# VHH binders against Profilin-1 (pfn-1), part 45

Target 1, 132 residues: Profilin-1 (pfn-1), of Caenorhabditis elegans (q9xw16)
Amino acid sequence: MSGWNAYIDTMTAAAPSIKRCAIVGAADGSVWARTEADNVFKASEEELKTFVALFNDVTQVPAKGADIEGVHYVVPRTEESLIFGKKENTGFFAVKTKSAVLIAVYEGPNEVAAQVRKAVESMQTYLNNAGY
Key: E = the ipSAE of ESMFold2; O = the ipSAE of OpenDDE; V2 = 0.75 times the mean of E and O plus 0.25 times the DockQ between their complexes.

## First folded at step 9 (VHH)

Design va37 (from va2 with G104S; framework vhh_4orz_3; at its last look DockQ between E and O 0.64; V2 from the best seeds 0.70)
Fold by ESMFold2, look of step 10:
Structure va37 (fold): chain B 132 residues (1-132), chain A 123 residues (1-123)
Amino acid sequence: as target 1 above (132 residues)
Amino acid sequence: EVQLVESGGGLVQAGGSLRLFCAASGFTFSDYSMAWLRQAPGKRREWVALISYAGDYDYADSVKDRFTISRDNAKNTVSLQMNSLKPEDTAIYFCAAETSFDWSDSTYEYDYWGQGTQVTVSS
């Protein structure tokens, strides 16, 4: 199974609170796969190029926040390869692999955030081990 | 002992202003992002504003342009300036803190909560 879309399905199945997600190229933000149909991930290519560049220095992100799909998120936490953003009753986790950035936008209170993080980090680990 | 203590609540006429304060103790305040949440009678607790430890901030759409969150790391306080108050702003307002570091000690829920301060806006 060589399609990138299967990885989208794996993440959304692992954390049902994920409403939209994407796998994008770490260098340029190009979309390799995203949720479609009922839950289209709507970030523009220009927005994604800006977004993936945040991983060049995650320590600067909490001072500026992050924008995805035209929504501003306050970023209270980052790690070397992870950015967590919040807006009202929604949030996102984004993680960087060797070649890609995984982005998951979820809905729900903070209590669901741990399952969303686990889903994206499990995929991050899998893709890194596969050379991506 | 960690404490978050809210103050500044009270009764105010519609169109008026209040400033809430939250005094923090027992933890390294500058390492925490701070939030205000509110709960009206019969309603779910909802996010009002968040300010990161590094200074970015945002608001719920329903209060945007009327409320201003700020923090003072020297005094270990976070405040919420509330202008143009409406009866629908009536609620108990809670201060909350979440660590920006050491993920092993958190569940992504807020780590600390105050007991709340009542804000009542009369028509």
Scores: ipSAE 0.638, ipTM 0.844, lowest interface PAE 1.2, mean pLDDT 89
Fold by OpenDDE, look of step 10:
Structure va37 (fold): chain B 132 residues (1-132), chain A 123 residues (1-123)
Amino acid sequence: as target 1 above (132 residues)
Amino acid sequence: EVQLVESGGGLVQAGGSLRLFCAASGFTFSDYSMAWLRQAPGKRREWVALISYAGDYDYADSVKDRFTISRDNAKNTVSLQMNSLKPEDTAIYFCAAETSFDWSDSTYEYDYWGQGTQVTVSS
């Protein structure tokens, strides 16, 4: 277990609607930490490599969406360091730090998204300040 | 004034088809992703289909392969072709524009909603 697992625990504790999440390398999609046990984040290395590359040009993402764990999400909204996806009552927030991408997959009504976004953006800020 | 006006609902027999139409005005339609949602009596409003402002789309599993969402940015319209309708598709169908987050209220919801159009599928 790496120290990155603590950050996973922090995000999931802050937003109970997060079902799975991961911290991956922004450059190559390598997994630094992920939820495990009953809520295993299952995205493949190939998927994650493709996913983190989306941040190279977020303006193009709404045209093609994003795939995580074999599930296609429509991406209705992007920001410079944020990609938001939707699939029925589920979705994801992905945020980019200096060296990492944080991915949180959640389940619930739209109202829960606020807490999820806050959790991942809070971690984003923390990691950025820490140089990651 | 922002308006979303749904039309095309009605009574249809199981196996039949309907085409819902949503006309938008009062905002920059082409900048917004558009969704169809529905609410059956006594049930929570549920997601049906979503199409991004850039044209990517997806469907709820319950309607996949039966429903088709499309948009016309030149006319500020979004439509939902509903085929092979089932009694469980009975609901009020709503057109909604892009979800946004308001930090002041800590809410994340669609920006605009129509009044809805009733779809009733008889067995």
Scores: ipSAE 0.791, ipTM 0.891, lowest interface PAE 0.5, mean pLDDT 91
Fold by ESMFold2-Fast, scan of step 9:
Structure va37 (fold): chain B 132 residues (1-132), chain A 123 residues (1-123)
Amino acid sequence: as target 1 above (132 residues)
Amino acid sequence: EVQLVESGGGLVQAGGSLRLFCAASGFTFSDYSMAWLRQAPGKRREWVALISYAGDYDYADSVKDRFTISRDNAKNTVSLQMNSLKPEDTAIYFCAAETSFDWSDSTYEYDYWGQGTQVTVSS
């Protein structure tokens, strides 16, 4: 069985601009799966705990931004259960399901962001339907 | 009409300072995140600074300790204070706007761009 890493592989295959990705617990930020090898997702446990707590009120996030892997991202927009961050030629999408938060860090111009968002939201829908 | 108009560019010697301004009109400025990008001769456009509609901001590593972005929603302006300028900062500087609320696949790029203002830093 592939476990949670199979879902990481699915997202990265759907959006090749994703450089690092993780699936973490919504309650505590515990890592369920992450990219490995040359694309290791490097966020600390404390950082992830802080990050998932942002979903308690996404409307406050654009004023403060978000930190992932020790990198500060400006958040120009949130939607219910979605946070989008930007830094230089990189960005992230994070979405919350019932039990999980999916985080995808990507590199490239804004034009590739749509594919990354679609990949993450497709997985969000799948996991919600699976009861996570 | 929607407009972003940059000003404040010019010629300065290395180590000098300039302040760029971007005046926005024709849209709800407070609903937009604002960015500064630059394009040097023969190079791709690069991001310099971003400020969200809610006031958080960040900088490219090349300018982080030298440049400061700010916005004034009452005046519909965003500004970039540039200190300790280097010849490598020579570029056309562009103001750009991205909506914070009406965002779709077709609007993942910046919605509005200014014409740019030339900054030249001599050795």
Scores: ipSAE 0.567, ipTM 0.780, lowest interface PAE 1.3, mean pLDDT 88
ESMFold2 (binder alone), look of step 10: mean pLDDT 81; pTM 0.817

Design va38 (from va2 with D105E; framework vhh_4orz_3)
Fold by ESMFold2-Fast, scan of step 9:
Structure va38 (fold): chain B 132 residues (1-132), chain A 123 residues (1-123)
Amino acid sequence: as target 1 above (132 residues)
Amino acid sequence: EVQLVESGGGLVQAGGSLRLFCAASGFTFSDYSMAWLRQAPGKRREWVALISYAGDYDYADSVKDRFTISRDNAKNTVSLQMNSLKPEDTAIYFCAAETSFDWGESTYEYDYWGQGTQVTVSS
């Protein structure tokens, strides 16, 4: 039984607009937990490896954007441990902890983005404090 | 004083073309992502196109392959070339600028907005 699935459940309960999410290894993009069944997070291993490598130099990301689940997102701005992207009525927030990257894909109008970011950043803080 | 001033709107026949311009002043344009949004009568604003400060861009599915967004950092302008216009494209078109979003609030917005320019496409 993976304990990491409990964190997925916590994030999706806190922000119901999250459609799909995952917790992956910061070094290699290996999946620790992800949403499944009707909300399966579909990113390939190669895509996730490429994605987590973006955190090695976030300043380059707005020039090329980011791809998640085969969808290209424009990245309007980055912070040291945060990449977020936008595409019409969908978007994502990704945050890096000491050893993990949390990725949440959401759907809805701009008004829901703040709630999704809050949920992801709260989990980032919790995991960092837990040593992850 | 921050200003975004749209121009290039007007009346055009279906199948025609228009080019919109947004002239920016009062902030460091090259640090900002620029977007075009539109609002049709009786509808909410919808996103049309986005270009990052570094040049990556994307479009709403409804305008993909018909509209082209571009920017000129030397002139502090962003442009939207609109081809194959349809009556459904009739709206007020707004230019918006973003360097950071207010992600801690219940609302989500761009840092700066223009007043809009009217585009009317006749059938």
Scores: ipSAE 0.407, ipTM 0.668, lowest interface PAE 1.8, mean pLDDT 86

Design va39 (from va2 with S106P; framework vhh_4orz_3)
Fold by ESMFold2-Fast, scan of step 9:
Structure va39 (fold): chain B 132 residues (1-132), chain A 123 residues (1-123)
Amino acid sequence: as target 1 above (132 residues)
Amino acid sequence: EVQLVESGGGLVQAGGSLRLFCAASGFTFSDYSMAWLRQAPGKRREWVALISYAGDYDYADSVKDRFTISRDNAKNTVSLQMNSLKPEDTAIYFCAAETSFDWGDPTYEYDYWGQGTQVTVSS
């Protein structure tokens, strides 16, 4: 719950171009931590439940895209535990760990996206090694 | 080896329509997302439309509801139907393939740029 806020802070410090992010339960999309106030992550629990279910078969995602915060993203490609999406000059990276899904929404060109992806994948590795 | 060949450009009056085609060869077309970009003289390139290898798509706000992107994986083609053309749509239109799982790579740009096709819209 409250302890998970430290991981949000770590990701946003590592990649300042992350505009909004969240850590949610992999099984049900329940929110463990999210950015708040001026950078509030606005996805509903129902939307997040639908989103985390995409990781049950990522190969089907490029055909339908993904919705986050009521915004539809085209998903150009997926990896086993990674979904990334694009819409104009915005995008997201989402990665699955043993128990969680990390979602980071960013704004900017591909140069910005690289830093965001690295931050999210580094946190994924850390949490997997910690048993989450 | 990899080639993208655009066609379908030309001169048209405002309010008219054009259909652009991009024929791809030398790679597994069905594995790649495809995009259309445009560049007017003296301006930077701007993104126009994107379609995933599986058919989901998006458009720039400036062309939304006027342009339609589609692809035919059996024929290795992507097309752009352009309706209600305006003089401000005048540009060279480029087809591009996105070939990387490293979408966030800072060196990433659309791979396999074609030569482009000129679209000129007169008033």
Scores: ipSAE 0.378, ipTM 0.638, lowest interface PAE 2.0, mean pLDDT 83

Design va4 (from va1 with Y99P; framework vhh_4orz_3)
Fold by ESMFold2-Fast, scan of step 9:
Structure va4 (fold): chain B 132 residues (1-132), chain A 123 residues (1-123)
Amino acid sequence: as target 1 above (132 residues)
Amino acid sequence: EVQLVESGGGLVQAGGSLRLFCAASGFTFSDYSMAWLRQAPGKRREWVALISYAGDYDYADSVKDRFTISRDNAKNTVSLQMNSLKPEDTAIYFCAAEPSFDWGDSTYEYDYWGQGTQVTVSS
């Protein structure tokens, strides 16, 4: 987890509409880093274990949706390494790397979602290239 | 040609019901999540309901338990059943296909919009 908070800071600086985010282990959902204090990412270990397992078959996710921090999100689209969820004026982007899953929860209108996706996907690329 | 056509709006008294329909054509409807949004007089456009292409759905808190979204992929339609209508539900209701995602695309806008249908709820 040492130094992983720097990647959280990089994502939130790139997309200020990110309210809460985390980097978790792809195999078990263990938290490597997350936003803290007033922006604490509140997902339980059990919820995160369930969430990262969604990446085993993303094609099933739009039928069920996804739960993060006890909130149910409809998933309009998935790609092999991307799950996108939406709820009213909030949403999330989650991307899988070789060994991690990055989750960013945001609030705001449709325009901010594009910035959040870009920030998360840029970090995904960086971590994959770094062997994570 | 791509089009979304809303119908079913009208004038009802508080406590009444309406069913809105959105007929879609010109794109692969079954690949798209569909949403209903509304714009009340003097207010910003707000999200009302969302249904994924695979059938999962959600509602804004203000309409939860009163409105029901459904879709029929064979008929390329999405509908919104509105029960226990309140004066606060008065708005133009829009059907929209959810935002497309392209790698590197910086825009986050609904791909397709209808012209809207007026719902007026009298007290």
Scores: ipSAE 0.457, ipTM 0.718, lowest interface PAE 1.7, mean pLDDT 84

Design va40 (from va2 with S106E; framework vhh_4orz_3)
Fold by ESMFold2-Fast, scan of step 9:
Structure va40 (fold): chain B 132 residues (1-132), chain A 123 residues (1-123)
Amino acid sequence: as target 1 above (132 residues)
Amino acid sequence: EVQLVESGGGLVQAGGSLRLFCAASGFTFSDYSMAWLRQAPGKRREWVALISYAGDYDYADSVKDRFTISRDNAKNTVSLQMNSLKPEDTAIYFCAAETSFDWGDETYEYDYWGQGTQVTVSS
């Protein structure tokens, strides 16, 4: 297990429509790893702290939406450990593990959204099995 | 038994306004997010507006500040107020209910669709 950046690379390779992503601490939103350079994930520590707190009660999220990188997303549905949002031709999927939250922002036609969801859920399963 | 029926379309000159209505029946309307999409001849279908079952909403950049989506759960109706209409707004407007994601390489499919209402903007 090298640095957490290897998991970022794995997710973006699995779903090329992921434009930016991050792995953050579930308790505080602290960044463990994120995409950089042309695809730098730009979210403040305060925004991430607020975002991870949404997983304390996902049923309340569709009423207020979610903010990532200063962009507001309508959240049409949530699942137990999954929050996803839509904004025009972009969206995100975020999943919670035992100690982390994975956030992937994608851009492109809706046809690629399912691939992005599968990539983050696959990584969620892997990290949970690894004790994270 | 499930149906979405759009109304309110018509011919209007540029700068005018129209209000579209979608009457829903046969399902628990208040549990569904509702969307408006449009399709012009020869173009791909595009998303226009979305309102969650719990009240949050958003718009495509092309219609932001001109269109307003609202819902009335007591009447099972979603509405789209369209102001400052432009010729490029000419399209068939569809009401849709969004409930699920498709697996595979596809994204979500809207569970229910109306037949649409024609909006024609001339100048």
Scores: ipSAE 0.339, ipTM 0.637, lowest interface PAE 2.2, mean pLDDT 83

Design va41 (from va2 with T107P; framework vhh_4orz_3)
Fold by ESMFold2-Fast, scan of step 9:
Structure va41 (fold): chain B 132 residues (1-132), chain A 123 residues (1-123)
Amino acid sequence: as target 1 above (132 residues)
Amino acid sequence: EVQLVESGGGLVQAGGSLRLFCAASGFTFSDYSMAWLRQAPGKRREWVALISYAGDYDYADSVKDRFTISRDNAKNTVSLQMNSLKPEDTAIYFCAAETSFDWGDSPYEYDYWGQGTQVTVSS
């Protein structure tokens, strides 16, 4: 199948500053699709299970931060369905839909973060409207 | 009305310590993440430390184990304890506040900035 890879391609085309990304199950963190090969998204299944559980109570996240691919990120703020992490010249945006969590890791200066956020939020809207 | 005012800078010998303070007013301090950045002569501004509104924190590799960031939400203050100072730590140190996800055309964009305080470390 691998139809979910088309959504990964759409996000990376919309925001070329995305280095690695994945679409995972909201209930268990199971990987539906991720970037592979030279841009492989390296988060373990244990880490992803822990990460998606953060959406059960996003108000607790800024106190402890979030770990993606073994890297600790400070979370400056959260919204009901959005976690944003920051570390020097890297960061991530993660959004929850009805049944999925989209995670996009970007690298570079802060000036590219807005484009990455918009790409991830556009995909969130699309998947929610599609029933995911 | 929004103000971030740094203090605590000065001249210190290598191996010494300084504590920087940033006093915030004119916004809801407890809703903002706070950062320290620095700029050495002729160089771009670089990030030093970040602390979330809830207290999680991180540091640039160059200052890990030597600097400690902390905040006091009751007093609207963020602090940077600098130990084992080196000549290469010489810079103007800026306090900054962020709650926005939007970025402008500046790589160091934050919602609010202080004017900076000079730290000079002599050999």
Scores: ipSAE 0.464, ipTM 0.713, lowest interface PAE 1.8, mean pLDDT 85

Design va42 (from va2 with T107L; framework vhh_4orz_3)
Fold by ESMFold2-Fast, scan of step 9:
Structure va42 (fold): chain B 132 residues (1-132), chain A 123 residues (1-123)
Amino acid sequence: as target 1 above (132 residues)
Amino acid sequence: EVQLVESGGGLVQAGGSLRLFCAASGFTFSDYSMAWLRQAPGKRREWVALISYAGDYDYADSVKDRFTISRDNAKNTVSLQMNSLKPEDTAIYFCAAETSFDWGDSLYEYDYWGQGTQVTVSS
């Protein structure tokens, strides 16, 4: 139904270590597309609303961390349009575009994290250039 | 130049407590996340606790509610308070530092490591 699922497929193909991901509205956290079935991105509407609001002031996030799918992540640092979190063998990258927030949850060490970050940032650039 | 020096290890009986310290020098401590890892005899190194530069923290399930990580940026130290120690906590404990600046770009799990301090818990 949604053309947005093609972007989910592109990200997961570029970084196979992405376990679950979603594209959500920047204003309200509404889900535009997400991984499904055995890889379903499980975050509730309320959690996503709270999560996207973190981009209103990313400098506050390292003191509190971030919750995704009921899991608390320590956020070691943020950038203006990037929040990333760490929890032993898992982590996430979230980037904000003009209209969307892309969230990718992955499993693996920092070497894998670098690949996931690159995939998410490439999609961020693409969507910004497409007016999203 | 860069150093992480652990201290506070020793021998205690089950149910006892120890406090580990890690003194950092040669880098801007306040920009780094700090972690404690341990390695038991014949086992792989495992993560124990993590604290961000801004103070948020997390623990491995095996030590949750028993251990407390804290940091003092004025003294460039991170500490681990270990309560209700069990024989299974016997290990060499290492502190490690990861820069908040280049997280996700690093090819390394941690940028800096200490030499470790031995903790032995007797039954």
Scores: ipSAE 0.366, ipTM 0.640, lowest interface PAE 2.2, mean pLDDT 85

Design va43 (from va2 with T107D; framework vhh_4orz_3)
Fold by ESMFold2-Fast, scan of step 9:
Structure va43 (fold): chain B 132 residues (1-132), chain A 123 residues (1-123)
Amino acid sequence: as target 1 above (132 residues)
Amino acid sequence: EVQLVESGGGLVQAGGSLRLFCAASGFTFSDYSMAWLRQAPGKRREWVALISYAGDYDYADSVKDRFTISRDNAKNTVSLQMNSLKPEDTAIYFCAAETSFDWGDSDYEYDYWGQGTQVTVSS
C-alpha cells in the first residue's frame, strides 16, 4: 500500500501540525493508508464506517458532532464535501473525493488549522482529478 | 444593522454564580453558531464555549462542569450560566457569531462580535 502511503507523507510534509491522518474508502470507511508508529491514527473500522456515512448528508452533522479516535468534536458548520471539527487546541478536517475520505487531525493554534485545511483540500483536488 | 448585545456581567465573590445573555439582531440567528470568549487584561481572547446552530456544544477545559451554554432561537438569544466562579474567571466576556473554517481565539475569526460585558470575581 506504499502508493497511498505517499499521499499521507505528502500531506504531513505540507502541514507539520497534522498529528494523525488517514485516507479511507468513501463507501465503507476501509483504511487505504494511515499514519503509523508514534503518530498512529487510532480510529476503529466501525467508527470510520459511521464517520464516512456523515457525508451522505452533511447538513445533519452540526446537530450531533463527529467522533474520531473516540474523541467527540463539535462541528460548527459543514461545506459540500467538507466536515471540520474543533475541541480546545485540537481539531480535524475531513474532505470527501469521488472514492475516498481524507481525515487529518491536528494540534495547535487556529493559524495552523488553515495550513491543514489547505493540505487536505490540495490532496482532495489531486485525487478527484486522478479519478479517485 | 447587525448587533450582539451582552448583559449580565458584574462583581461576584468566588464560589458565586452569574448568568450572561447575548441578544442578537440584524441577521438570521438560527443559522449561526454562537460562541462565548473572554479576555483578561493584557491577554489574548480565549474561547470559552460554543453552541452550533443545531444545538451541539462544547466547553474549554478550564470551565467544564462549571459553565453551561444555551440558546433560544425564538428570542434570538444565547446565554452562559456560570457557576462556582473563580478569581481567574475575571475577564471581559464576548458573544460572537459564526466563524470561518475554524473556531477562533482572535477577533478576526468570527463574523460578528459584541462589545463585551465585564465579569469580576473577588477572592
Scores: ipSAE 0.305, ipTM 0.581, lowest interface PAE 2.2, mean pLDDT 84

Design va44 (from va2 with E109D; framework vhh_4orz_3)
Fold by ESMFold2-Fast, scan of step 9:
Structure va44 (fold): chain B 132 residues (1-132), chain A 123 residues (1-123)
Amino acid sequence: as target 1 above (132 residues)
Amino acid sequence: EVQLVESGGGLVQAGGSLRLFCAASGFTFSDYSMAWLRQAPGKRREWVALISYAGDYDYADSVKDRFTISRDNAKNTVSLQMNSLKPEDTAIYFCAAETSFDWGDSTYDYDYWGQGTQVTVSS
């Protein structure tokens, strides 16, 4: 969608360790905005549809993990409206708003994960307050 | 009282194998994800393997294809089978349990920790 790329830019500026990210529709996984070119977020339409459906019952996610861009992540725990996964020096944070799911894939040591989490949670709050 | 008790460490030659065990008590084991971490002298603690309370698992790239994590919820144990050991695997190995894993900190914030078991791999 028009203008949604500005929110991608805001998140990546707040947490430079984000390698790829996207904003997708919570109901169907439709892409509203994603990183492009050298940082293209590569998830397929089918993968995103499956991923956003995980938020219908986050308590079931640790049993099967989560797949993003064809990579399997163990999900050690979930919180209400938050799913995250870890794979050595990479990981992701995903948060659900009223209408959207924000997904950020990052690379780096464990200390950068906190900044990535903060960036996606800040955007989650902003979008919820904006009615999204 | 919560306890995690590691066993199975020792001295082994490069190329050898060891199996580590972690016996858990004092909490509902089946509700917790279990991890193995290690700390070599002068280095930070690093994650080795993770198994969710529901059985999904993963490994650090440095140990992938050599180590296998498993759990037995009936016996409240998690195990780490270590094959093709290298001198670089020398470390104290810790068992940890978590429901609120935080990867953002310089130290892992697990709910419960064991005291560790020494693994020494000679060249």
Scores: ipSAE 0.302, ipTM 0.556, lowest interface PAE 2.0, mean pLDDT 84

Design va45 (from va2 with E109S; framework vhh_4orz_3)
Fold by ESMFold2-Fast, scan of step 9:
Structure va45 (fold): chain B 132 residues (1-132), chain A 123 residues (1-123)
Amino acid sequence: as target 1 above (132 residues)
Amino acid sequence: EVQLVESGGGLVQAGGSLRLFCAASGFTFSDYSMAWLRQAPGKRREWVALISYAGDYDYADSVKDRFTISRDNAKNTVSLQMNSLKPEDTAIYFCAAETSFDWGDSTYSYDYWGQGTQVTVSS
């Protein structure tokens, strides 16, 4: 249970601008690990189920956007396994692995977004290579 | 060659309306997300509205329900309809374009910027 928290810690250490993040099941949005306490990732079960389903056809996402923690994000573009969104001074990156979806919510200007994206994509590569 | 040209700014009384236009040329407009940002004297540049290449949009809380962003890909234009204007909306308004490829990956978030158009709202 707590083993997946090590990956949350690794991502947050790599990009301090990450405010909240989670690792969820790609099939159902079930939470494997999330940030807690002062940085609690507070997405509903229903919202996460809807969110991970976006990866079934990412080409449709820029037309509708994405909702995380009750916040609507415009999605400027997607790649096959990457969705990212922007709202004011906040944003997110989400990547799909074989069996998981990693979601990182950050705060700050677009310049810090590059660090967050690298952290999330590095973890995506690591987990895919580990069979997840 | 590549240009973003803003128009529609001016002086208006509080409670009035203005419609800003941004005419784009020299690039494939339909591949770009478009944004409006503003800068008031002595303040940092502030994001106002964003519209994706596919038409989804969002607004800063300060302008929500008062401003409407839209785009016309046939005319290579993005527009910002500003209603119920307040003195605190006084600023230079900038149109900006972001290619989907470089979002969050570039040192600078916007590939192209207009020169800005002045909006002044009198009390």
Scores: ipSAE 0.286, ipTM 0.586, lowest interface PAE 2.8, mean pLDDT 84

Design va46 (from va2 with E109Q; framework vhh_4orz_3)
Fold by ESMFold2-Fast, scan of step 9:
Structure va46 (fold): chain B 132 residues (1-132), chain A 123 residues (1-123)
Amino acid sequence: as target 1 above (132 residues)
Amino acid sequence: EVQLVESGGGLVQAGGSLRLFCAASGFTFSDYSMAWLRQAPGKRREWVALISYAGDYDYADSVKDRFTISRDNAKNTVSLQMNSLKPEDTAIYFCAAETSFDWGDSTYQYDYWGQGTQVTVSS
């Protein structure tokens, strides 16, 4: 194994409100690592390919939203390499690196959402610095 | 000062319709997602509908196909059209706003809340 699951463990330890997460290839949405067992990240390969393509033009995303694990999320915010999705007290943060997209689905209010964002952005910085 | 003011609530018979309005002031309305939540007697607040600043929207399963959320950024207004009302829709309905550009300052899911408007649906 490449050890990519260690990065999943790092993110979930940093933000316990993360319910499911994955690291996928930016070019094709191929899964490099994801949460498993009771917290398995369930997105299909076709859905992930569609999702990572959203980073080609994030400015269009708030008008149409984003689908993850068959669930439609309204997107109230995007930045150049970040998509934030929301559904009730559930949401996600997705960030793009040079080679990967990190997706974290969480549950909780805005206070915990800020912690989840910090965790995925910290990992984004780490992976970019590592050449990914 | 920031204000969200709901209106349009009232008493209606089952199968009837009501349209709720939320007038916003004191913040840049077009930068915020807007939501409707409701609280029935003795229950927690539950989310009903959400619309982004760019117009995408979603609904709770209990109201899907019966309720329609819309916004008018020129008038700083969000609306909720409620059709085929049921007694279980009886609640105080709240308008809420969440910024698309700044979170972490609030300890709540939504940055701003209205005072609510009562909807009562008779059997």
Scores: ipSAE 0.306, ipTM 0.603, lowest interface PAE 2.4, mean pLDDT 84

